# Ledger of designs, part 21: VHH binders against o13842

Target 1, 320 residues: o13842
Amino acid sequence: MYETRDLTGNAGKPVDTNPWPNNSKIAVSFVVNYEEGGERSLLYEDEGFETFLTEAGLMPFPNRPVRERSIESCFEYGSRCGFWRILNLFKKHKVPFTCWAIGQAVEKNPVVVGAMEEAGCEVGSHSHRWINYEGVPPETEYEHIKKSVQAIQKASPSNSAPRSWYTGRASLNTRKLVCQVYKDLGLPQPFDSDEYNDDYPYWVADPLASKPGAEDDKGLLIVPYTLEVNDMKYAVAPGFCNSDDFYTYARDAFDVLYEEGLEGAPKMMTIGLHCRLTGRPGRFRGLQKLMEHITSKEGVWVATREQIAQAWSAKHPYKA
Below, E stands for the ipSAE of ESMFold2; O stands for the ipSAE of OpenDDE; V2 stands for 0.75 times the mean of E and O plus 0.25 times the DockQ between their complexes.

## First folded at step 7 (VHH; framework vhh_7d4b_2)

Design m5 (at its last look DockQ between E and O 0.01; V2 from the best seeds 0.00; counts 0 for: pae E 11.2 > 2, unsure alone 63.3 < 65, placed apart)
Fold by OpenDDE, look of step 7:
Structure m5 (fold): chain B 320 residues (1-320), chain A 123 residues (1-123)
Amino acid sequence: as target 1 above (320 residues)
Amino acid sequence: QVQLVESGGGVVQPGRSLRLSCAASGFTFSWYAMGWYRQAPGKQRELVASITYSGGSTNYADSVKGRFTISRDNSKNTMYLQMNSLKPEDTAVYYCAKDTTGWYSGSQPFDYWGQGTQVTVSS
């Protein structure tokens, strides 16, 4: 699966057919990571408190086997305030986002799933715990994948299982395990977003196939994500120092892709968000400005990742 | 196990209508695209119509456009094919099919075919 790398892709060639509806010049995917309640804490029998993507950035003190209430309460702001502020913005502009929800987080605040569905948003899975799965036994990760799917489905008023998958800090086993879990649960194959390497969706071999190109190889769709047009940069160095940094960077990315679309190469753009980060008023302004900019342009399709996946697959089916 | 059971076939005169049904079980019906295929004597199986998981989009073979309508009721795990203005060339065994991956592509292969139902159009 990962024995080789495709460093060529489409070799700079645009796709032959615009996969987006209405001859759109760009497909824009907003992703809201809902992680609050799934982060590391002694309360959840972890070894310490969360140190990844916090207000402290690079921790000025070492992790300790104690509860750090300041970190916990910052995460709580994401679920108590940030999430809703973000959701309301999208509702106001009548555009959807895709949520990647941590299963444990959803269990602790299931009302968010219904709210997102009501708003026309897609709820995908971020696994069950917000942890690094590298080094985690595959049996454990299997259970986490299953639990996250079940948690989200249970919280869904429509009893909908997530079809968008993104672990983030994935292991080399993650892709195959995800496909296996879905198969075992009798669910359709999800699409995978644990790649950051293209402006288009693309297919890879089905990880459950006997071998690539075999008769049972039905492919796996990849919808690439991004770590650069991502508000995670608020919590890393050098990162974004204020909402203008985020806005400017995202705007520039949009403009470049949009122009390429006008020139006959319509692509997709991803914007990554976190409830506790962009959800803060001081950072939220950047998202507001970005939304205004993006929605002011003609030929922009703001879509869920599921919609993107469907559109792409309709025009570009897998060829084993 | 996936099961697809077709019904509604029969013998009709040209210009008449039939409505086929496909009862699905053994998988999450509402998440898969579905389709109708047909196979006439001595010919290869061909796609007649397809529908996305939500029913939001449909696709038809040129030969049946304007005459056939594919639909689905996800609450009943059932897909339908309304066939109007039937022609002798519509005579075939009609098969219900499930999308392989759940991602409708129009040209993506379908699997888990039903047993088929015979449709005969003759004067």
Scores: ipSAE 0.022, ipTM 0.282, lowest interface PAE 6.8, mean pLDDT 92
Fold by ESMFold2, look of step 7:
Structure m5 (fold): chain B 320 residues (1-320), chain A 123 residues (1-123)
Amino acid sequence: as target 1 above (320 residues)
Amino acid sequence: QVQLVESGGGVVQPGRSLRLSCAASGFTFSWYAMGWYRQAPGKQRELVASITYSGGSTNYADSVKGRFTISRDNSKNTMYLQMNSLKPEDTAVYYCAKDTTGWYSGSQPFDYWGQGTQVTVSS
């Protein structure tokens, strides 16, 4: 894996078969990252407090080995208030999202899994901790992956294991380790979103196959994510100052892809959200405006990532 | 506990071949890159060859390219070094080494060396 880069993709060609139901012109995936309780803290024997994607902005000092309750409190807003505000909006508009949940965060607030399932939303895994997995030993990362799957399944009223996978700050080992954990647990292979490189899902070789193209190569579906149509830009520079910045950027991205769909090239779009960021009332207005815009258009399919993966795979099966 | 046991060394004439084996235990062998090092008397250990977790990529010191072949059998937890066209300059203790950090990470010196196996090439 990763010996070469795929700089070609579809070479700018639209796919010739619309995989989206009802001849939809765009498939829209809203993603809610549920991270609150999995972030760095001395409570969890980490080396310091969380400094990334927080209300504290850029810190002038190195991460210190202390607790920072103000940052912890801002994360708690996400789990206590922001998550529910976002969920209620999606229930009102009767469209689903996909959540990537941190296993430890689920252990500390398991009711969110049942609430999402009841609302028709998908619960996938964000691994066990919200940390950088680069350089983490493979056996440690394996155990984190396993713990996250088990935590989510345990919290699930339907006893459902996650099918959607996203680590974010992944290692070069992550993809194979995820597949290995699912195999060892006797679960169907997940699909992976740790890529940012296309407006279509696409297949790669099964990391567990004896070699690419072999009889045991059943493929691995990639459903790309985004770091740019993403409310993380409230917390990174150069980013969004107010809710209109988020709304305008996301609307314009939607309009471009929607117009391409009207012209015969229907694609998918992802919008990334964080409970502690867009869940704040001032920022939430931007999401409300975006939801009104998207749901006012004909030919728009707002779907979970599993629904998108299933629709794509039916029309574009893996060819080893 | 991680254990690496080398075997297959001996005394051979120039131009002949030897095959070294490294039996691994105490860790999941198929998750780690592996390497062979050698140390001649009075010299520092040097990397001879390395191999990724799957065997899909290999690297060789210039002095052994075309003569030595590294391989692995993940089903047997064993790594090999096929040493052809041996020269007196290949005389050294050969060590098996395990990468500490995973599949592709091999930029740091490997940790965990075995006891070593002596290879002596003499007329």
Scores: ipSAE 0.000, ipTM 0.388, lowest interface PAE 11.2, mean pLDDT 90
ESMFold2 (binder alone), look of step 7: mean pLDDT 79; pTM 0.808

Design n1 (at its last look DockQ between E and O 0.01; V2 from the best seeds 0.00; counts 0 for: pae E 22.3 > 2, unsure alone 63.6 < 65, grease 24.7 > 24.2, placed apart)
Fold by OpenDDE, look of step 7:
Structure n1 (fold): chain B 320 residues (1-320), chain A 123 residues (1-123)
Amino acid sequence: as target 1 above (320 residues)
Amino acid sequence: QVQLVESGGGVVQPGRSLRLSCAASGFKFSWYAMGWYRQAPGKQRELVASITYEGGSTNYADSVKGRFTISRDNSKNTMYLQMNSLKPEDTAVYYCAKDSTGWYSDSYPFDYWGQGTQVTVSS
């Protein structure tokens, strides 16, 4: 599966047919990572507290087998305040986002799923725990994948299973395991976003096929994500120092892609958000400005990742 | 409990062939990369060959490349090592190894070994 890398892609060629509705010049996907309650904590029988994407950035002290309440409470801000502030912004502008929700986080605060669905947002899966799955046994990861799907589905007023998958800190096992779990649960194949390598969705061979190109190879759709137009940069060094940094960078990315769309190459853009980061008032201003900028342009399709996946698949079906 | 049982070892003359087998149990065999290690007297244990979970990729030590072939049959929970053109320097105890957590042996360490099977190449 990962024995080789495709470093060529489309070799710089734009799509031959605009996959977006209404001849849109760009598809914009906002992603809200909902992780709060799924982070590492002794309460969850982890070995220590969370050190990734916190207000402390690079931790000034080593991880220890203790609870760090300051970190916990910062995560809680994401679920108690940040999430809702973000949701309200999208409701105000009448545009959706895709949520990648941690299963355990949803179990601890299931009301968020209903709220997102009501707002027309997509709820995808971020796995069950917000952890690094490198080094995790595949049997364990299998169960985590399954639990996350079930948690989200259970919390969904419509009993909807997530179709968008993003683990983030994935293992080499993740892609196939995800497909396997969905198959085992009798669910339609999800699309995968654990790639950062293109401006378009693209197909790979179905991990569950007997072999690539075989009759049973239905393909797997990749909808690329981003680590650069991402508010995670607030929590890393070097990174965004203030909301203007985030705004400026995202705006610039949008403008470049938008212009390319005007020139006949309509692409997709992803913006990654975290509830506890952008959800803070001091950072939230950047998102507000970005939203205003993006929605002020004609020919912009702000879409869920599922909508993007569907549009792409309709115009560019998999060819084994 | 994870069990790895090697077989097929023996004494052969240089230039001859042996085929080692490893019977695996106690874990989902098809979800793990596997490998062969060997340890000669007075030397450290070294990787001989590795194979990904479904056999899509293999890796060999330079010293055995072109002579040894690692394969697996997931339906039988068995891994094999075909050893051709054996040399005296191939004399060692050969160990079946299980990857710790991954499907790709190049990225993850091995954590279980069998008891080993003796391979002796001598004139």
Scores: ipSAE 0.378, ipTM 0.758, lowest interface PAE 1.5, mean pLDDT 93
Fold by ESMFold2, look of step 7:
Structure n1 (fold): chain B 320 residues (1-320), chain A 123 residues (1-123)
Amino acid sequence: as target 1 above (320 residues)
Amino acid sequence: QVQLVESGGGVVQPGRSLRLSCAASGFKFSWYAMGWYRQAPGKQRELVASITYEGGSTNYADSVKGRFTISRDNSKNTMYLQMNSLKPEDTAVYYCAKDSTGWYSDSYPFDYWGQGTQVTVSS
């Protein structure tokens, strides 16, 4: 897998002039990453403290075998305050998000799964730990994938397994391992978001098939994600200095795609959020402004990734 | 799969120097912080020194500060500990250790330690 790259896609051609329900001109997926409790810490017998997407920015001394309580405390803000602030905004506007939840974070605070389900949000998986899976042995990554699915399902009042998948810092083995775990657990194949390369869902060959196009090739639906319309840019360089930077960037991305939809090429857009980042009051104002902008427009479908996957698949079934 | 092999230990007189090496394989060495730990008979294992993945920062136990220097050569997948002005209390088994990004909360901890190399400081 990954021996070639698809640099062509649809070569700039519109895929479908009316792919979304109610003649919507854009499908908008908000994603809330729930990671708090899965990050690196000596408390979890890791080798050091977490240095990625923290208030400390780019740290000159990233890896030491000590605890850094200030960083842990910032993550705790996400689970204690930020998550709930974000959830309440979506409830106020009566629109859903998709959560990618870290399995260990769910184990340590399972109440968030029921709260999201009650609000009509989708709970997908972000694997078991919030770490870089490149270099993790495949058998270990398999067990992490399985643990995350089971943890989320156990915490779910409806006993629902996650349907949406995103690892983020994935290995070249991750996609196949995810599909293998779901097959071994007897669960429907998930939608995969470990791609950043298109404004439409699209199909790839089933990584478990004997070969692409074979009779056992069920396909795998890719629902692309984003690293640029993403509040992670508050914590990386070059990034957002304030909430207006986030709002303006996300608004402009929305407006471009919305206008393309009005002109006959309706697409999807993703907005990535982190509880501990956008959940801070100063940053949260940017999300509030963006929500007001998006919900003020006609022909906008704010949907879960499962809803987007279902709508797309119904009109564009896989042909091996 | 991860392999850490210490070498360079031995018996030396007080006040002399010794250089330990740690040869690493089975992972992308330049992506991980590394450290040296030591364990004297009847004592708990203690951190001696650590170094970040590109060598941008180092840390030392107070008992060795100014005498020991940790370094790494990412082109050779090797970490070093230069031990100067050795004292009898430095006598211990010295272990090379790798920072881990895959700690399992539901499994036994994995420290990714070498086998150790004996350093004995005596006259």
Scores: ipSAE 0.000, ipTM 0.118, lowest interface PAE 20.1, mean pLDDT 88
ESMFold2 (binder alone), look of step 7: mean pLDDT 80; pTM 0.807
ESMFold2, look of step 8: ipSAE 0.000; ipTM 0.108
ESMFold2 (binder alone), look of step 8: mean pLDDT 79; pTM 0.804
OpenDDE, look of step 8: ipSAE 0.368; ipTM 0.739

## First folded at step 8 (VHH; framework vhh_7d4b_2)

Design k1 (at its last look DockQ between E and O 0.12; V2 from the best seeds 0.00; counts 0 for: pae E 17.5 > 2, placed apart)
Fold by ESMFold2, look of step 8:
Structure k1 (fold): chain B 320 residues (1-320), chain A 123 residues (1-123)
Amino acid sequence: as target 1 above (320 residues)
Amino acid sequence: QVQLVESGGGVVQPGRSLRLSCAASGFKFSWYAMGWYRQAPGKQRELVASITYEGGSTNYADSVKGRFTISRDNSKNTMYLQMNSLKPEDTAVYYCAKDTTGWYSDSYTFDYWGQGTQVTVSS
């Protein structure tokens, strides 16, 4: 896997069958990352404290082997306040999101899974820890994948295993390992979001097949994610300075894709959110504005990634 | 900081047994393969045994296969080497080592070594 790159995709050709319900011109996937409690800490036997996507703009020496309570406190804001503020907005507008839930974070605060399910949201998996999986032994990564599925399912009032998957900081082996875990657990193959390279779902060969195109190749559906329409840019350079930067960028991305849909090329759009980032009141105003903009338009389908995957695959089945 | 501390060495007659321990700290022990190496006087350090992160697969040098058993207890961050039917040629300093490579390599690359424990098998 990954011996070659697919630089072609659909070569700019619009899909010939609109898969979105009600002839919608765009499918919008809001994603809420729930990572709080899965981040690096000496408390969890990690080598140091978490430094990625934090409010602390100046940090002590990288990989310092201590706990940094200020950073831990910022993550705690996400789980204590930000998650609920965001969830309540989606409930008010009666539209769902997909959550990338870190298994360990769920174990430490399981009530969030039931709250999301009650609101009609999808709880997908973000693996077990919020760390860089490059360099993690494959046996260990396998166990993390399995633990995250089990943690989410255990916390789920409906006993639901996650159907959507995103690791983020993945290894070259992650995709195959994820599929292997789901097979070993007797679960349907998940929808994989560890790609950033298109505005609609697409099929790749099943990584567990004997070879691409073989009779046992059932395909794997990729539902791309985003690193640019993403509030992580509040915490990385050359990022967003204020909520209007986030709102304006996300609005413009939506408008471009919506207009393409009106011209006969309906696409999907993803908006990435983090509880500890957009959950802060000053940043939250940007999400409020974006929700008002998106929900004011006709022909917009705000859906979970599972719903998008199901609608897409029904109209565009895999052909090995 | 990564620390590996070996213990259990000593002087023993041929045919007897010793059990070595390696206490590990400063890293997520359960994430890494571990190994035992030995260095006899005047010889190069050689791999004796290795074990995967959960203990599901082990590998042994031909010279010790069937006599030595590597094991680990991830709850105690400890690796062991049970050495049975010891021979004079097993005389060496034994080192525990932490692997840094993972799935993408079929060879172990060890980046940290303990201080070693002396095993002497003499008539």
Scores: ipSAE 0.000, ipTM 0.169, lowest interface PAE 17.5, mean pLDDT 88
Fold by OpenDDE, look of step 8:
Structure k1 (fold): chain B 320 residues (1-320), chain A 123 residues (1-123)
Amino acid sequence: as target 1 above (320 residues)
Amino acid sequence: QVQLVESGGGVVQPGRSLRLSCAASGFKFSWYAMGWYRQAPGKQRELVASITYEGGSTNYADSVKGRFTISRDNSKNTMYLQMNSLKPEDTAVYYCAKDTTGWYSDSYTFDYWGQGTQVTVSS
């Protein structure tokens, strides 16, 4: 599956001149990562506290086996305040986002799932723990995948299982394990977003197929994500120093893609968000400005990733 | 807990054959590549053969190519090493090993070694 890399893609050729509904010039996918309560902590029997995407940025001191309450409470702000602030913005503009929810986080605050569904948002899975799965035994990761799916489904008033999958810090086993878990649970195959390498969705071979191109190869849809138009940059160096940095970068990305759409190559844009980051008032302003900019343009389809996946699959079915 | 139990070793004359078995438990056998190592007296442990999780690919040390065959039966959680045309130089303790990565890896890293089984080739 990963033995080779496709470095060519579409070779600069437009794949579809009208891939989106209503002749939209761009499909915009906002993603809200809901991780709060799934981060590393001694409380969760981890070896230390969370050091990834915190207010501290690069840690001035090494990780150690202690609880860092300052970090924990910053994550709590994401779930207590940031999430709701973000949700209200999307409700105000009557557009949806896709949530990638950590299973454990959902278990600790299940009300968020219902709130998102009510707002017309999609709830996908971010696995069960917000950890690096490279080096984690496959059996353990399998259980985490399963638990996350079940947690989200349980928290869903409609009993809906997540269709969108994004682990982030995935292992080479993740994609196949995800497909295996869904199969074992009797659920339809999800689409995968653990790729950052294209402006279009695309297909890969089904990881559970006997071999690529075989009769049992149903394909796996990839809906690419982004690490650059992402508020995670607030927590890295170099990164965004204020909300204007985030806004300007995201705006520029949108404008370029939008113009390409006007020229006959409508693409998708992804914007990554985290509750505890963009959810803070000082950073939230950037998202507000971005929302105003995007929604002021004609021919913009703000969609869930599932909607994008469905639209793409309808016009571009997998061909083994 | 991961367990690997080797069997089938013994004393044989040059030119004879042995078949080693490794019974695996405590993990999803079919998810991991497996391997055989050996250690001769006064020498370092060396990889003899490896096999992918579904048995689709095998690798052999140059010294055993054409003589040894590694295989596995995932339904039985068992790996095998068929050793033909044995030589005195093949005398060693043979160890069963499990890959740590899973289905996919750029390279295999083996551990969870069994206790080993002695193979002695002598006239």
Scores: ipSAE 0.371, ipTM 0.743, lowest interface PAE 1.5, mean pLDDT 93
ESMFold2 (binder alone), look of step 8: mean pLDDT 80; pTM 0.808

Design k2 (at its last look DockQ between E and O 0.01; V2 from the best seeds 0.00; counts 0 for: pae E 5.3 > 2, placed apart)
Fold by ESMFold2, look of step 8:
Structure k2 (fold): chain B 320 residues (1-320), chain A 123 residues (1-123)
Amino acid sequence: as target 1 above (320 residues)
Amino acid sequence: QVQLVESGGGVVQPGRSLRLSCAASGFKFSWYAMGWYRQAPGKQRELVASITYEGGSTNYADSVKGRFTISRDNSKNTMYLQMNSLKPEDTAVYYCAKDTTGWYRSDYTFDYWGQGTQVTVSS
């Protein structure tokens, strides 16, 4: 898989049929990453503490085989406070988000799944641990994928398996392994968001088909994500200094895509959030401003990623 | 074993109504979109209506829009077709069909069919 790169996409041409309901000019996907409890820690037999997307920033010393309670405490803020603050905002505005949940994080705080389902939000999988899967043996990654599906399904009041997939720090084998796990569990194929390369969903060949374009190639839908309209930039360079930096950047991205939609090219936009980052009150103000901006506009469809996938596949079927 | 059993067909006068049911078993009904097809004598089967796995979106052939309503009850593994204002051109065998891909996929491929139920609209 990935033997070639698709540098062409649509070659700048808008799709010929607007897939968004009610003639919407933009589809907006908010994503809440629920990672707290899945991060590296000596408690989980990892070799050190978590250093990625923390309040500690860049540190001049190497990761060590110790616990760093301050960092663990910052993650705990995400699960104890930040998640709920964000969920309540979406309930207030009566629009959904998609959550990608880490399986181990769900095991350690399962009530979040039911809370999200009750609010009309989608719960997808972020794999089982919040680690870099490059270099993890394929059989171990397979088991993590399977554990995450089972953990989320067990926590789900409706006993629903996740239908959306995002690993983030994936291996070159992750996409095929995900499809294989779902097949082995007797589940329909999920759609995948481990791409960052388009303002439209798009199809790729089914990783499990005998070959691309064969009769057994039923396709796999990609719904791209983002690393730039993303609150991770509070914790990485070039970063956001304050909540107005996040708001202004996300607003400007929204306005550009909205204007393109008004001109006949309606696209999708994703906004990435982390409970422990935007859930902090000072950063949360930026999300509040963005939500007010977006919900004040006509022709905006704030949807789960599953809803976007349904709308897209209905109007743009896979053609092997 | 996937089983789709249609019922509710019959002979009715033009302008009247019928409600078709499709009882499904042998698969996770709530995971798959469903559809109704019909085949008139000497004609190809045509899609009449389809419905997403959760029931949130429906699609209809132009010839039946405003007259037919597809619905589903996932707790009873049953799909319905309410057919109002029936016309002689609606005379056909009506088939229940199951999508093969499941969940979010709305680019349906209907590969499994029931045995059908006859609907005849005549005086």
Scores: ipSAE 0.459, ipTM 0.778, lowest interface PAE 2.5, mean pLDDT 92
Fold by OpenDDE, look of step 8:
Structure k2 (fold): chain B 320 residues (1-320), chain A 123 residues (1-123)
Amino acid sequence: as target 1 above (320 residues)
Amino acid sequence: QVQLVESGGGVVQPGRSLRLSCAASGFKFSWYAMGWYRQAPGKQRELVASITYEGGSTNYADSVKGRFTISRDNSKNTMYLQMNSLKPEDTAVYYCAKDTTGWYRSDYTFDYWGQGTQVTVSS
């Protein structure tokens, strides 16, 4: 599966001059990571408190087996306030986003799933716990994948299963396990976003195939994600110091890709968001400005990742 | 609980063959790479051979290349080591080992070993 790396990609060759609906010059995918309630805590039998993507950034003291209420309450702001502020913005502009929801987080606040579906947003899976799955036994990860899918379905008024998958801190087992779980649950194959290496969706061999190119190889679609046009940069160093940093960087990325689209190479753009980060008023302004910039341009398709996956697959079916 | 039970060891003359077996239980066998280690008297334990989760790839220590063959039957939760052209230097306790990570790793790390089976090669 990962025995080799494709460092070539399309080798600068044109992929598709019109890959998106209505001759759009760019497909923009906003992703909202909903993690609040799935982070590490002694309440969840973890060994310590969460240290990743917090207001504290790189903490001056090591993790320890205590509850850090300040961190917990910051995450709670994401689910109590930040999420809704973000959702309302997208509703106002009548554009959707894709949510990657942690299963455990959804269990603790299931109303968010219905709200997103009502707004026309896609709800994908971020696994069950917001943890590093490297080193986690595959049997455990399998259960987490399964639980996350079931949690999202249960919370969905339409009983919809997530089609978009993103673990983030994945193991080398994750992709295959995800496909296996979906198969075992009798669900259609999801598309995978645990890659950051392209401006287009692309296919890889089906992890469950007997071998690549075999009769049973139906492929696996990759819809790449991003770690740079991502508000996670608010919580890392060096990173965004204010909302202007985020806005400017995202705007520049959009402009470059948009121009390439005008020149005959429409690509996709991803913008990563977290409820507790961009959801804060001081950072939210950046997203507002970005939304206005993006939606003011002609030929922009703001789409869910599922919509992008469908559009791509229709024009570019897998060829084993 | 993870269990690895080795069998097939014994005393043989140089040039002869043995086939070791490892019966595995307590984990999803087909999800893990497996390996064989050996420890000779007064020496450190060393990796002899490893095999990926579905048997697609194998690795051998230089000292056993061309003589030993590692294989597995996932339907039986069993791993094997075919040892041909045995030498006195192959005398050791042989241990079945389980990888920690799962399907794919470039650098296998093993976290569990069986009790071992004695292999003695002597004239």
Scores: ipSAE 0.304, ipTM 0.708, lowest interface PAE 1.8, mean pLDDT 93
ESMFold2 (binder alone), look of step 8: mean pLDDT 80; pTM 0.808
ESMFold2, look of step 10: ipSAE 0.114; ipTM 0.555
ESMFold2 (binder alone), look of step 10: mean pLDDT 80; pTM 0.803
OpenDDE, look of step 10: ipSAE 0.217; ipTM 0.669

